# VH-VL binders against q9vpl3, part 365

Target 1, 224 residues: q9vpl3
Amino acid sequence: RGKINIQRPKAPHYERARVVAVTQPKYPELPKAKSCFKTRAERTQQQQENPYNEIIAREVRNWLDHSRLVAFFHLSSITADDIFRVRVQLHKQNLHLKSYGSKIIEQAVKNTRYEAIVPLFHSNHCIVFSPDPEKTAALLRIVRRVPQMVLLGGIVEETMLSRNQLVAYAQMPGLHAVQAQLVQTLSQAPGHLIQQLQAHQNSFVQVLDVHAKNQMNEETPKST
Below, E stands for the ipSAE of ESMFold2; O stands for the ipSAE of OpenDDE; V2 stands for 0.75 times the mean of E and O plus 0.25 times the DockQ between their complexes.

## First folded at step 12 (VH-VL)

Design B65 (framework fv_cemiplimab; at its last look DockQ between E and O 0.45; V2 from the best seeds 0.73)
Fold by ESMFold2, look of step 12:
Structure B65 (fold): chain C 224 residues (1-224), chain A 122 residues (1-122), chain B 107 residues (1-107)
Amino acid sequence: as target 1 above (224 residues)
Amino acid sequence: EVQLLESGGVLVQPGGSLRLSCAASGFTFNNYAMTWVRQAPGKGLEWVSTISWSGSNTYFADSVKGRFTISRDNSKNTLYLQMNSLKGEDTAVYYCARDRFDSDYGLYMDVWGQGTLVTVSS
Amino acid sequence: DIQMTQSPSSLSASVGDSITITCRASQSISSYLNWYQQKPGKAPNLLIYGASSLQSGVPSRFSGSGSGTDFTLTIRTLQPEDFATYYCQQGWEYPRTFGPGTVVDFR
């Protein structure tokens, strides 16, 4: 028996190993030969998938380094034409629709605060990345026409937000100037308080405007 | 107009320290990762360091790791490079650049500053 | 680390010439290859990203192609403002790496 190193083929040799198996198949198709061939092919496939997983995990980490907004959706059955049209509409708003396997997401977010998102990717899903959190409203407007995409939640300013928290964030454009503070407040607030803030936001703005107007009138001198 | 303006490059002694600044204007600074690239006199470009949009993740070339620190102040639209234990080989023009990523195109630097010269000499 | 090489290291050309610069990566970088132009005494500027996409404001006489390990930059009908140094750079992984540059000079 010669000394052949089969345990660790080098990365540039994965394709060569598969080509050799296809180009020069010496093994018979007997059940044992097929079992041995299958075992070697399965090991090669598993090894190839591991390097691929890390390559794609780096892609996810690059998205996270460049995205202030990340949104997660459950994806129901949808035609290739419909998902393509959605991707194009989103792209016009600097919103990038992607999908990644749960193992890749697990590798990408390991040892980060985002490890809790991994279960979201065990079912059919998609992710939207954007550098601009002000595009959250545009994202939600576009996907409202796509019932196959069901919002699960997101990450804004490195803070996890539930579905309702993200919707609330999108409806408060006048408060986006302190977005990190707003996101932190929403993530810690009870759900009913968030609903009250959303329902009364216009009222609060009106009260502030009246108060500011009254202060300016008090400071003006009386006409003589 | 989208603009990046570096400052702080001076003559320093070997073993000294220096902090470079990069002021950004004409775009939403917070939306972008940022990168430092240097160029020794008469030489090519060398990537030095990158910082994520939030500042939570940083990356360094092996030649500066442990000696340089990258930071940003998103409220002031400013990128920083703290350079410690300077050596003669750190003599270069230092550029800041706005960084981009898209899975269709990879990482790239689409806007560059004018550069600031750092000279490390006895 | 991914080593980037460029060929030629320098070339001489006249206004109106068509030139080609090549860049090679030590491993596959998909299409994650960028080209930068740098004029003497000035900062670099982006010409091409993702191997073939022209940056806004770059004249159509510039074009890029390639994937995997081999890439080219082509400049058709050289203009006086095109005499500069050209760098390729991989955007595949950290550390980010540049080619050594190609100097395009007057004949």
Scores: ipSAE 0.816, ipTM 0.930, lowest interface PAE 0.7, mean pLDDT 81
Fold by OpenDDE, look of step 12:
Structure B65 (fold): chain C 224 residues (1-224), chain A 122 residues (1-122), chain B 107 residues (1-107)
Amino acid sequence: as target 1 above (224 residues)
Amino acid sequence: EVQLLESGGVLVQPGGSLRLSCAASGFTFNNYAMTWVRQAPGKGLEWVSTISWSGSNTYFADSVKGRFTISRDNSKNTLYLQMNSLKGEDTAVYYCARDRFDSDYGLYMDVWGQGTLVTVSS
Amino acid sequence: DIQMTQSPSSLSASVGDSITITCRASQSISSYLNWYQQKPGKAPNLLIYGASSLQSGVPSRFSGSGSGTDFTLTIRTLQPEDFATYYCQQGWEYPRTFGPGTVVDFR
């Protein structure tokens, strides 16, 4: 079977050539100038003008206005089912798990004190919102069981915290407990001070009494 | 019991100033955004202003923008509305309300005070 | 700004009746609509939030439905304490806007 000359294929039979010529799809010359690739500028402009992004950005702003606790997580190979399970658990604690695109977050926090969080959203991420910062411990307890959710950091009381700082915050006693402890400590302090002040006075009086007794004993003449 | 108590509503002359207060009790005040809503006599409800939980963000109706200021003291569990350059149209019962938000439900006000009457008249 | 309208402006009904109040938004607000009840000389009370969610403590005879631009509040078996003014409010965006209100009176 002769080597099929790929470089110079034999001309097809006249009839076949005719059929091929007639059946060749006439592809309209694609206008050379319209690069299928929208320029970065066009993409950015279209994204900025997307009404949907504005709506979602508004949602993010609303969450921020109503949340004293915001936690950021990286999602590593997590399934939809796992996310759903975690969401349900969080919801039971009044914790709201949300996921937003980087552009939406950027738009939402633009010209705000939270602009520094934008770099955290370059990969698959989720955010947990809560009106109650006391729920931080509960949040961390729930997420600890989900290895696919990696804590990156958070915002508590408008303060940006690192991962370690957020963990430390969760370990602290509640504000009321701390306040109660402080009040207790402060209430004990005056008592201790008074005791210490009185102790010095009492000691001084005792020393004087001993001195007085010793002087009286020296003045008693040994009647030989 | 969750409660909001407005105070400060009095008679004031046009061009005058007034500060309203709303004292919150029975809940963690700083966990919530707060809102002022007013109602002119015999009229409907009109949103006036909202403040975020921290006070960092404030929103105003166009009718009061530049004249009114909303603020809060979370240590005192108190919401304030500073009203300047008062007009006759500002005559209303002013209510403070606790704000809620959820992506499923939107923005809503679940607790309201009894209101305080502000009268602007010559 | 989103404009809110209500229909009817007023209605008369008897105890035991079922009544429906409608609210319309000038643009889509998804399900972000709230209903408030106000009695004469009293502050408003939240009845329904998110178009259909019943506020805690509100009787089950109250129900809300709708999405987008058209919403309804239904009161089944009207009770004497239900005679009041009802307001819808959009929770979609600022400025927050209320409907003009619907007065429910005794027939």
Scores: ipSAE 0.840, ipTM 0.933, lowest interface PAE 0.6, mean pLDDT 88
ESMFold2 (binder alone), look of step 12: mean pLDDT 95; pTM 0.961

Design B66 (framework fv_cemiplimab; at its last look DockQ between E and O 0.42; V2 from the best seeds 0.71)
Fold by OpenDDE, fold request of step 14:
Structure B66 (fold): chain C 224 residues (1-224), chain A 122 residues (1-122), chain B 107 residues (1-107)
Amino acid sequence: as target 1 above (224 residues)
Amino acid sequence: EVQLLESGGVLVQPGGSLRLSCAASGFTFNNYAMTWVRQAPGKGLEWVSSISWSGSNTYFADSVKGRFTISRDNSKNTLYLQMNSLKGEDTAVYYCARDRWDSDYGLYMDVWGQGTLVTVSS
Amino acid sequence: DIQMTQSPSSLSASVGDSITITCRASQSISSYLNWYQQKPGKAPNLLIYGASSLQSGVPSRFSGSGSGTDFTLTIRTLQPEDFATYYCQQGWEYPRTFGPGTVVDFR
């Protein structure tokens, strides 16, 4: 009767192995336990309306109600000290630098015309608010010296502008200057039109004169 | 000089309508949200309505909600309050005020008009 | 709605006195409290915003303090022109609400 080697049990006889294989209880695959870890998305959805979020969202809404200029920036690796310096500079120009979480922004702009800005806040971002859109040039001047702040775009007079558009806006003369330029341009337009109209008439007369001269020359018999 | 001038306050009958105007001067009107505050004779101040700089958002006291409308014409530097279905309780001096906001200070009104008297009586 | 209360409702003081008016909010409003002065027959004037910030042009004898729910307006060395009604107002949320006012008269 062969010593049962507990460490290397002899494979059972083929028939026994077959019986054991067939009689092995097929345990239902344990339902892949829904990973106890609610995906970030699920956690974000179940985040109970934190009363705090509403308070901060209200702050954002108040900024929007009082700001004709809103600029969005991406923040790269910037130190708190650098942010503070920029904040002070901006504040001197009545520009208000703020940072809010994406969820707060989403809550604040939900069902508003600004809902499209939500995707801009997936990373580290800051917002500059100002009641005066004329401060756009000052804003860009200040931020230009801060490479860690990258302009993404903005809202001016409730219009969303790309980065390039915002830069262009900042370069535009004030409304009155633009109006003056427009008036000047319009005042010059009739003069140009008259000149063009007269040019055509003059050219026509010249062509007619040439034709008339040619006809006269053909009618002069060469008195040979 | 920064100035707000209310107008339109008159005697009206209950159920009547009235439109108040507030003309702003001396500042860039469209840079600011605006507010109406009223004061009944011998009573305290009561917030009535506020409007964002663009006019896109409006806020109303419960006492006037559904009856009053606030609007603004930034091209004319003018704030309006349309008051419908007026009641005796609406009798008050109506002030327009310039709103200010800062996250450090909250909402406050730094410039006020002299007010216009609305009297609702039978 | 946030309810605002003031104490006292009225006070009598003499020129040169220091007076204190208190304002209480039914809930915390952080520092978002404003003080207005209204003289008889005149529009309100902003004195203090953000609980403690003095409005431009307002005399330094006016000061505000407080946070949360309890706030105070102090007038040092009361002047004859300070005869007025004083209102606190919360700037925390809509609806904006005012205190009932404190009448300051002279003895």
Scores: ipSAE 0.896, ipTM 0.963, lowest interface PAE 0.4, mean pLDDT 89
Fold by ESMFold2, fold request of step 14:
Structure B66 (fold): chain C 224 residues (1-224), chain A 122 residues (1-122), chain B 107 residues (1-107)
Amino acid sequence: as target 1 above (224 residues)
Amino acid sequence: EVQLLESGGVLVQPGGSLRLSCAASGFTFNNYAMTWVRQAPGKGLEWVSSISWSGSNTYFADSVKGRFTISRDNSKNTLYLQMNSLKGEDTAVYYCARDRWDSDYGLYMDVWGQGTLVTVSS
Amino acid sequence: DIQMTQSPSSLSASVGDSITITCRASQSISSYLNWYQQKPGKAPNLLIYGASSLQSGVPSRFSGSGSGTDFTLTIRTLQPEDFATYYCQQGWEYPRTFGPGTVVDFR
């Protein structure tokens, strides 16, 4: 006795599947979808563990080891010729325009202080690296003429800066430029503001005077 | 004017410690990663250690890992190599070098100091 | 770790000769291969970076080529100041590794 389905082979199921595939839309669609999902998830996981991904992640880590300035941009549609022209212009200023996939960035910065930057790379983007943070002003001047590159923020001296903070940083002059601006401001002599700046200028003269006295003392040692 | 000058190399007994210094001038030290390379007498060059521009990332050859540390003081334009548990195999001239990176060219050392001799002997 | 080898280990040459030194990496290093020159009693100095890029101040008689695992340094019209030891070095990964060197002696 047994049950009727057990005592007879279901060979028609194989033949029926072939006939149904010819005359109707394939219902392996659900198995294809599940297979595609597992394959896509497996491919994504393999991409995360791919040795090639680690090679490129090392490149990003090398950029971070050698760059005091890192700037992040959203990148809108732009021709290959235009972005190449921008890349060349930036390169002349020791500014290096690069783009890396978000998976690569995530792998590069895992277990570092920079893990918070990963969401910035989920959309079209580019990154500018430079060893010289004083090039921030040149960077912003150049990209001002490139509306396709929208500044998101950056890293300066290992400190995360927002867009506005990076723009403010770029407006600060270098050390000797600050000295030149102070001298020019004092020669214009604006009222009460100049009194405070004069105090700083007098401190600078005192430092020079101490330096001159130290040089004179070394050139005229005491006889006893 | 671009210059690196090592100092601190002396004769040290096995098991001893020594700190080497490398003074930089003529360029903006803070913009660059730095590297130590050594050369045993009559032998080739051996990479010892590298340090990022900020000092936050360091790398070591297996032969010195755990015994040497690398550091830098960007305010003094100075690179350091602290060498502990010294062995005879550490006898070498130690060079500091300015490190460079570009994805087009890889890592390379474009400026070298003149070296300082460390001798580890009983 | 990437092993670097050089050929020959030494050679003798005369002023005016053209010589070639070969460097091989144990795995592909793209074009991240550097050449350094070291004269007796002196520190090394960079000649070539990125396989073929000539460092500033280095004479044009020096040239480099190669990619992947096989690289060459060529010195045309040897000058007296070129008698030195030459090292290749990979800039691909840590640990950074040097070749064993090639001694170029005056005949």
Scores: ipSAE 0.807, ipTM 0.923, lowest interface PAE 0.7, mean pLDDT 80
ESMFold2, look of step 12: ipSAE 0.775; ipTM 0.912
ESMFold2 (binder alone), look of step 12: mean pLDDT 95; pTM 0.962
OpenDDE, look of step 12: ipSAE 0.844; ipTM 0.936
ESMFold2, fold request of step 14: ipSAE 0.799, 0.801; ipTM 0.919, 0.921
ESMFold2 (binder alone), fold request of step 14: mean pLDDT 94, 94, 94; pTM 0.960, 0.960, 0.961
OpenDDE, fold request of step 14: ipSAE 0.889, 0.894; ipTM 0.962, 0.962
ESMFold2, look of step 16: ipSAE 0.785; ipTM 0.921
ESMFold2 (binder alone), look of step 16: mean pLDDT 95; pTM 0.962
OpenDDE, look of step 16: ipSAE 0.821; ipTM 0.926

Design B67 (framework fv_cemiplimab; at its last fold request DockQ between E and O 0.38; V2 from the best seeds 0.74)
Fold by ESMFold2, fold request of step 14:
Parts: sequence; structure tokens; C-alpha cells
Structure B67 (fold): chain C 224 residues (1-224), chain A 122 residues (1-122), chain B 107 residues (1-107)
Amino acid sequence: as target 1 above (224 residues)
Amino acid sequence: EVQLLESGGVLVQPGGSLRLSCAASGFTFNNYAMTWVRQAPGKGLEWVSSISWSGSNTYFADSVKGRFTISRDNSKNTLYLQMNSLKGEDTAVYYCARDRFDSDYGLYMDVWGQGTLVTVSS
Amino acid sequence: DIQMTQSPSSLSASVGDSITITCRASQSISNYLNWYQQKPGKAPNLLIYGASTLQSGVPSRFSGSGSGTDFTLTIRTLQPEDFATYYCQQGWEYPRTFGPGTVVDFR
């Protein structure tokens, strides 16, 4: 198969069901009993040489070649019916909900600027692709009704955005979308450094949180 | 209306260079990957080159690799094909096409320009 | 590199006929098969993508089927405007490849 179906059980969708049935290898959906006893190294070797993984990785690369918007979500426990309903709502907005294993994502983005996204896929997740970055607001409105989908961040115009940056991008008017991209690009030089410092500082979050609790006098002049 | 308009096709001597343009209108050009396809007189269609929405990724047929370059200017809604070291077998009508991908359907070209004729002869 | 073949290479048919054109890929391409129509002196236009999905504005007399390596384009109740060359094209991988075409002659 060349596609990952995120529905459980698979909703009736004649095209996807037909493609999966025809292109799916005659392998078990679950590891065989012998594969349960294989070493981790043997399983990793088999996955690396599996042409099926490269087929799916190519699908991810095709999505990236055709998507100005990519959003990453942590996906907690959700029923197949609920995720199917979300997928349908997103599809109406030209938003394509997919899920891929971390090995496949790693293979897809190998030797690209996007290698940094791979850790996001080690836990349960989903991805939304769209050719239209102006659909970011619609995406966030749809998923706010889905607490099982927690926004991690995204890629807009080939720029990596944190969760907060993507939310801020989505709130900008369409007439100012070009200006928002320019502002984000200019702020990336100092913001890029801050993001690198934040990545190193995350291991110290507990220490800073203790100090912040003693100094909780957070104030914002946004009202004045 | 959705439209693609190629230009720049002309008679060129072998070894020469030529740049084709494709002007897009009626849709958000930046949202789409783009493709060049050519057709030699009386022959079938041959894929030449494709470019991602951003221009970051490009793909070429072996027959043109190293001689042709594909690029785009998203601010001008224009796709380009730079053709160097032209040969007689490059004589063809060159079409630009709007590219699509969906994992349900694969890659396909849903909008085509009218084509521009490139003739390479001495 | 995926080789695409078509049969027949040409055919003659009358208005009202039903015709079938076949396309074969040298390896499985799932349902990633497209059909294009090209009238003499005109640019190609997309008829069918994903093996069986009609492009907007294409008459319902056109239909496509198949998956894996074998695909068909069927034109029912052939009309005079259907005189054209038909190409299949795989959308599975680069390099993207076309079939050699099938010429449908009216008469």
C-alpha cells in the first residue's frame, strides 16, 4: 500500500478501500510470531531495506512538494469514527489528514532541512497537509473541537513554526498574510537563536518553573 | 478563468540556448507544483521537468538533465524553462501544466497551456 | 523507470460505437494512472485521474477502470468530437511517463 489510513475501523471510502486492497502486500497487519522474537537490529535492518517504506516515503515527499502548509499534532486516544469525522471536515477545506510512522518520516526528510521534525513522530501523531496556507485558520477552528488533537507546530512557506507561531500566523488577516511572512522571516534570525536556546533550556524547565512560581507577577500592557 | 500561456518558442541553431516562459492567471500560482511536457512533431507526449510549489525541488527527464533548468517566480506567477545546448531532438511543442498530488490519486496535470513551438535546426 | 504501453495503437470507429483503450504499466502503480485527450492541433486535456475519477467537465460517456498494472479507458456512445489521440500517464514516480498514445479515427 502507498497510503496510511488513519480511520479505525476503515470507514467506507470506495477509492481508499479499493487502493488498499489492490496495492496492499499479503503481509499480516501485525508482526508475525517469528518477528516478535527477532532482535531490534534485525527488525530495523528489514525495515530499512523494505521497498514498501520507500514507496510511503515518496508519498510524503510528494505531499511536501505540493503543500505550503504542514501541521503536526499529537494524537491521543480517539475512536475511528471520531477521527473519520474530523478527516471529512478537514477534507472539505482542502486539508488532508494523514499519519506516517517515524521511520518513514525520517526516510522521507533524510538530507533535507526538515530532519528536525522526526522526533515529533515518535509518539502517536497526525499530520495535516494543504496547498493553501490561508486554510490555517480553518484548520485550527476545526481541531479546537477535537481535544484529542494537540497542535505541536508546523511548516508554513518552508518555515518551521512553533505552536504559538502557527496560532499567531492563523490569526492574521488574509490581506496581511504576505506581511506576516516577511515579519516572521525577519524575526527568524533572533528567534532562531532563541529557539536553539529554548531547545537547550528545556532540560532546565523545572528549575525555571520553581523560580517563576515564586515570582508570578506576569503582567501585560495589552489593555493599554 | 484558469489559464496558462507559454511564450518564447523560436527557431534556434544547435548548441544554442532559449528560455521559455509560462504565465499563470486565474488561480493562486504559489499553491501548485508545475510541469513542462513536450511533443515532437507527429510524436507522443514526453515529460520534461517538474518543480515543487516553492521551487526547492526540481525533477528532470534523463534526456534533458544537465542541459535544462526549471525555475519559477511566484511573485510574477511565471514558470520558466531554461534550455541550453539545444539539439535537433529538442524540436517540439512545449506545454506547461499545473501539477497536482493527492495520495488518493497520485500525480496528475489538470491544466495545460496552449504550447509554444521550439525548432532546433541549422 | 516505468514503461507505459497502450493498445491498440489506432482504431477506427463510428459515431455511437463503444470503444475501449488499454494501458499497461511495467510495474504496479496502484491507481495512479491518468488519461489525457489531445485533439489535432490542440493541447492535451485531462480526462481521468486516479484511474477512474473524471475531471470536472468531462462527459459521463468517458470512464476509466483498473489498478496495479492494467487500465482501461472506455468511451460509450462515441461522438464526433471524440476524434483524438488518447494518452495514459503514470503518476507514481519520477520520471513521469506517458504511453505512446492511441489514435481514434472517426470513420
Scores: ipSAE 0.824, ipTM 0.933, lowest interface PAE 0.6, mean pLDDT 80
Fold by OpenDDE, fold request of step 14:
Structure B67 (fold): chain C 224 residues (1-224), chain A 122 residues (1-122), chain B 107 residues (1-107)
Amino acid sequence: as target 1 above (224 residues)
Amino acid sequence: EVQLLESGGVLVQPGGSLRLSCAASGFTFNNYAMTWVRQAPGKGLEWVSSISWSGSNTYFADSVKGRFTISRDNSKNTLYLQMNSLKGEDTAVYYCARDRFDSDYGLYMDVWGQGTLVTVSS
Amino acid sequence: DIQMTQSPSSLSASVGDSITITCRASQSISNYLNWYQQKPGKAPNLLIYGASTLQSGVPSRFSGSGSGTDFTLTIRTLQPEDFATYYCQQGWEYPRTFGPGTVVDFR
């Protein structure tokens, strides 16, 4: 009777192995336990309306109610000290640098015309608020010296502008200057039109004169 | 000089309607949210309504909600308060005020008009 | 709604006196409290915003302090022109609410 080697049990006889294989209880695959870790998305959805979020969202809404200029920036690796310096510079120009979480922004702009800005806040971002859109040029001047702040776009007079559009806006002369230019352009338009109209008439007269001269020359018999 | 000038305050019968105007001068009107505050005779100050710089958002006291409308014409530098279904309790001096906001300070009113008297009486 | 209260409702003081008016909010409003002065027959004027920031043009004898729910307005060396009603107002949320006012009379 062969010593049962507990460490290397002899494979059972083929028939026994078959019976054991067939009689092995098929345990239902344990439902892949929904990872106890709620995905970040699920956690974000279940985040109970934190009263704190509403308070901060209200702040954002207040800024929007009082700001004709809103600019969005991506923040790269910027130090707190650098942010502080920029904040001070901006503040001197009545530009207010703020940073809010994406959820707060989402809550603040939900069901508003600004809901489209939410995707801009997936990373580290800051917002600059100003009641005066004329400060856009000053804003861009200040931020230009801060490579860690990348302009993404903005809102001017409730209109969403791309980065390029905001830059273009900053380069535009003030409303009065633009109006003056427009008036000047419009005042010159009739003069140009008159000149063009007269040019055609003059050319026509010239052509007619040439024709008349040619006809006269053909009618002069070569008195040979 | 920064100035707000209210107008339109008159005697009106209960159930009547009235439109108040506030003309702004000396500052860029559309840079600011605006507010109406009223004061009944011998009483304290009561917030009535506020409007964002663009006019897109409006806020009302419960006492006037559904009856009053706040609007603005930025091209005319003018704030309006349309008051419908007026009641005796609406009798007050109505002030327009320029709103300010900063997250460091909250909401405050830094410029006030002289007010216009609305009297609702039979 | 945030309820605002003031104490006292009225006070009498002499020229040169220092007076203190208190304002209380029913809930915390951080430092979002404003003080207004209203003289008889005139519009209110902003004195202090953000609990302690003096409005431009306001004399330095006016000062504000406090945070949360309890706030104070102090007038040092009361002047004849300081005869007025003083209102606190919370700037925390809508509806905006005012205190009932404190009347300052001269003895």
Scores: ipSAE 0.901, ipTM 0.965, lowest interface PAE 0.4, mean pLDDT 88
ESMFold2, look of step 12: ipSAE 0.812; ipTM 0.929
ESMFold2 (binder alone), look of step 12: mean pLDDT 95; pTM 0.962
OpenDDE, look of step 12: ipSAE 0.853; ipTM 0.939
ESMFold2, look of step 13: ipSAE 0.779; ipTM 0.915
ESMFold2 (binder alone), look of step 13: mean pLDDT 95; pTM 0.962
OpenDDE, look of step 13: ipSAE 0.859; ipTM 0.941
ESMFold2, fold request of step 14: ipSAE 0.814, 0.799; ipTM 0.929, 0.929
ESMFold2 (binder alone), fold request of step 14: mean pLDDT 95, 94, 95; pTM 0.961, 0.962, 0.961
OpenDDE, fold request of step 14: ipSAE 0.890, 0.896; ipTM 0.964, 0.964

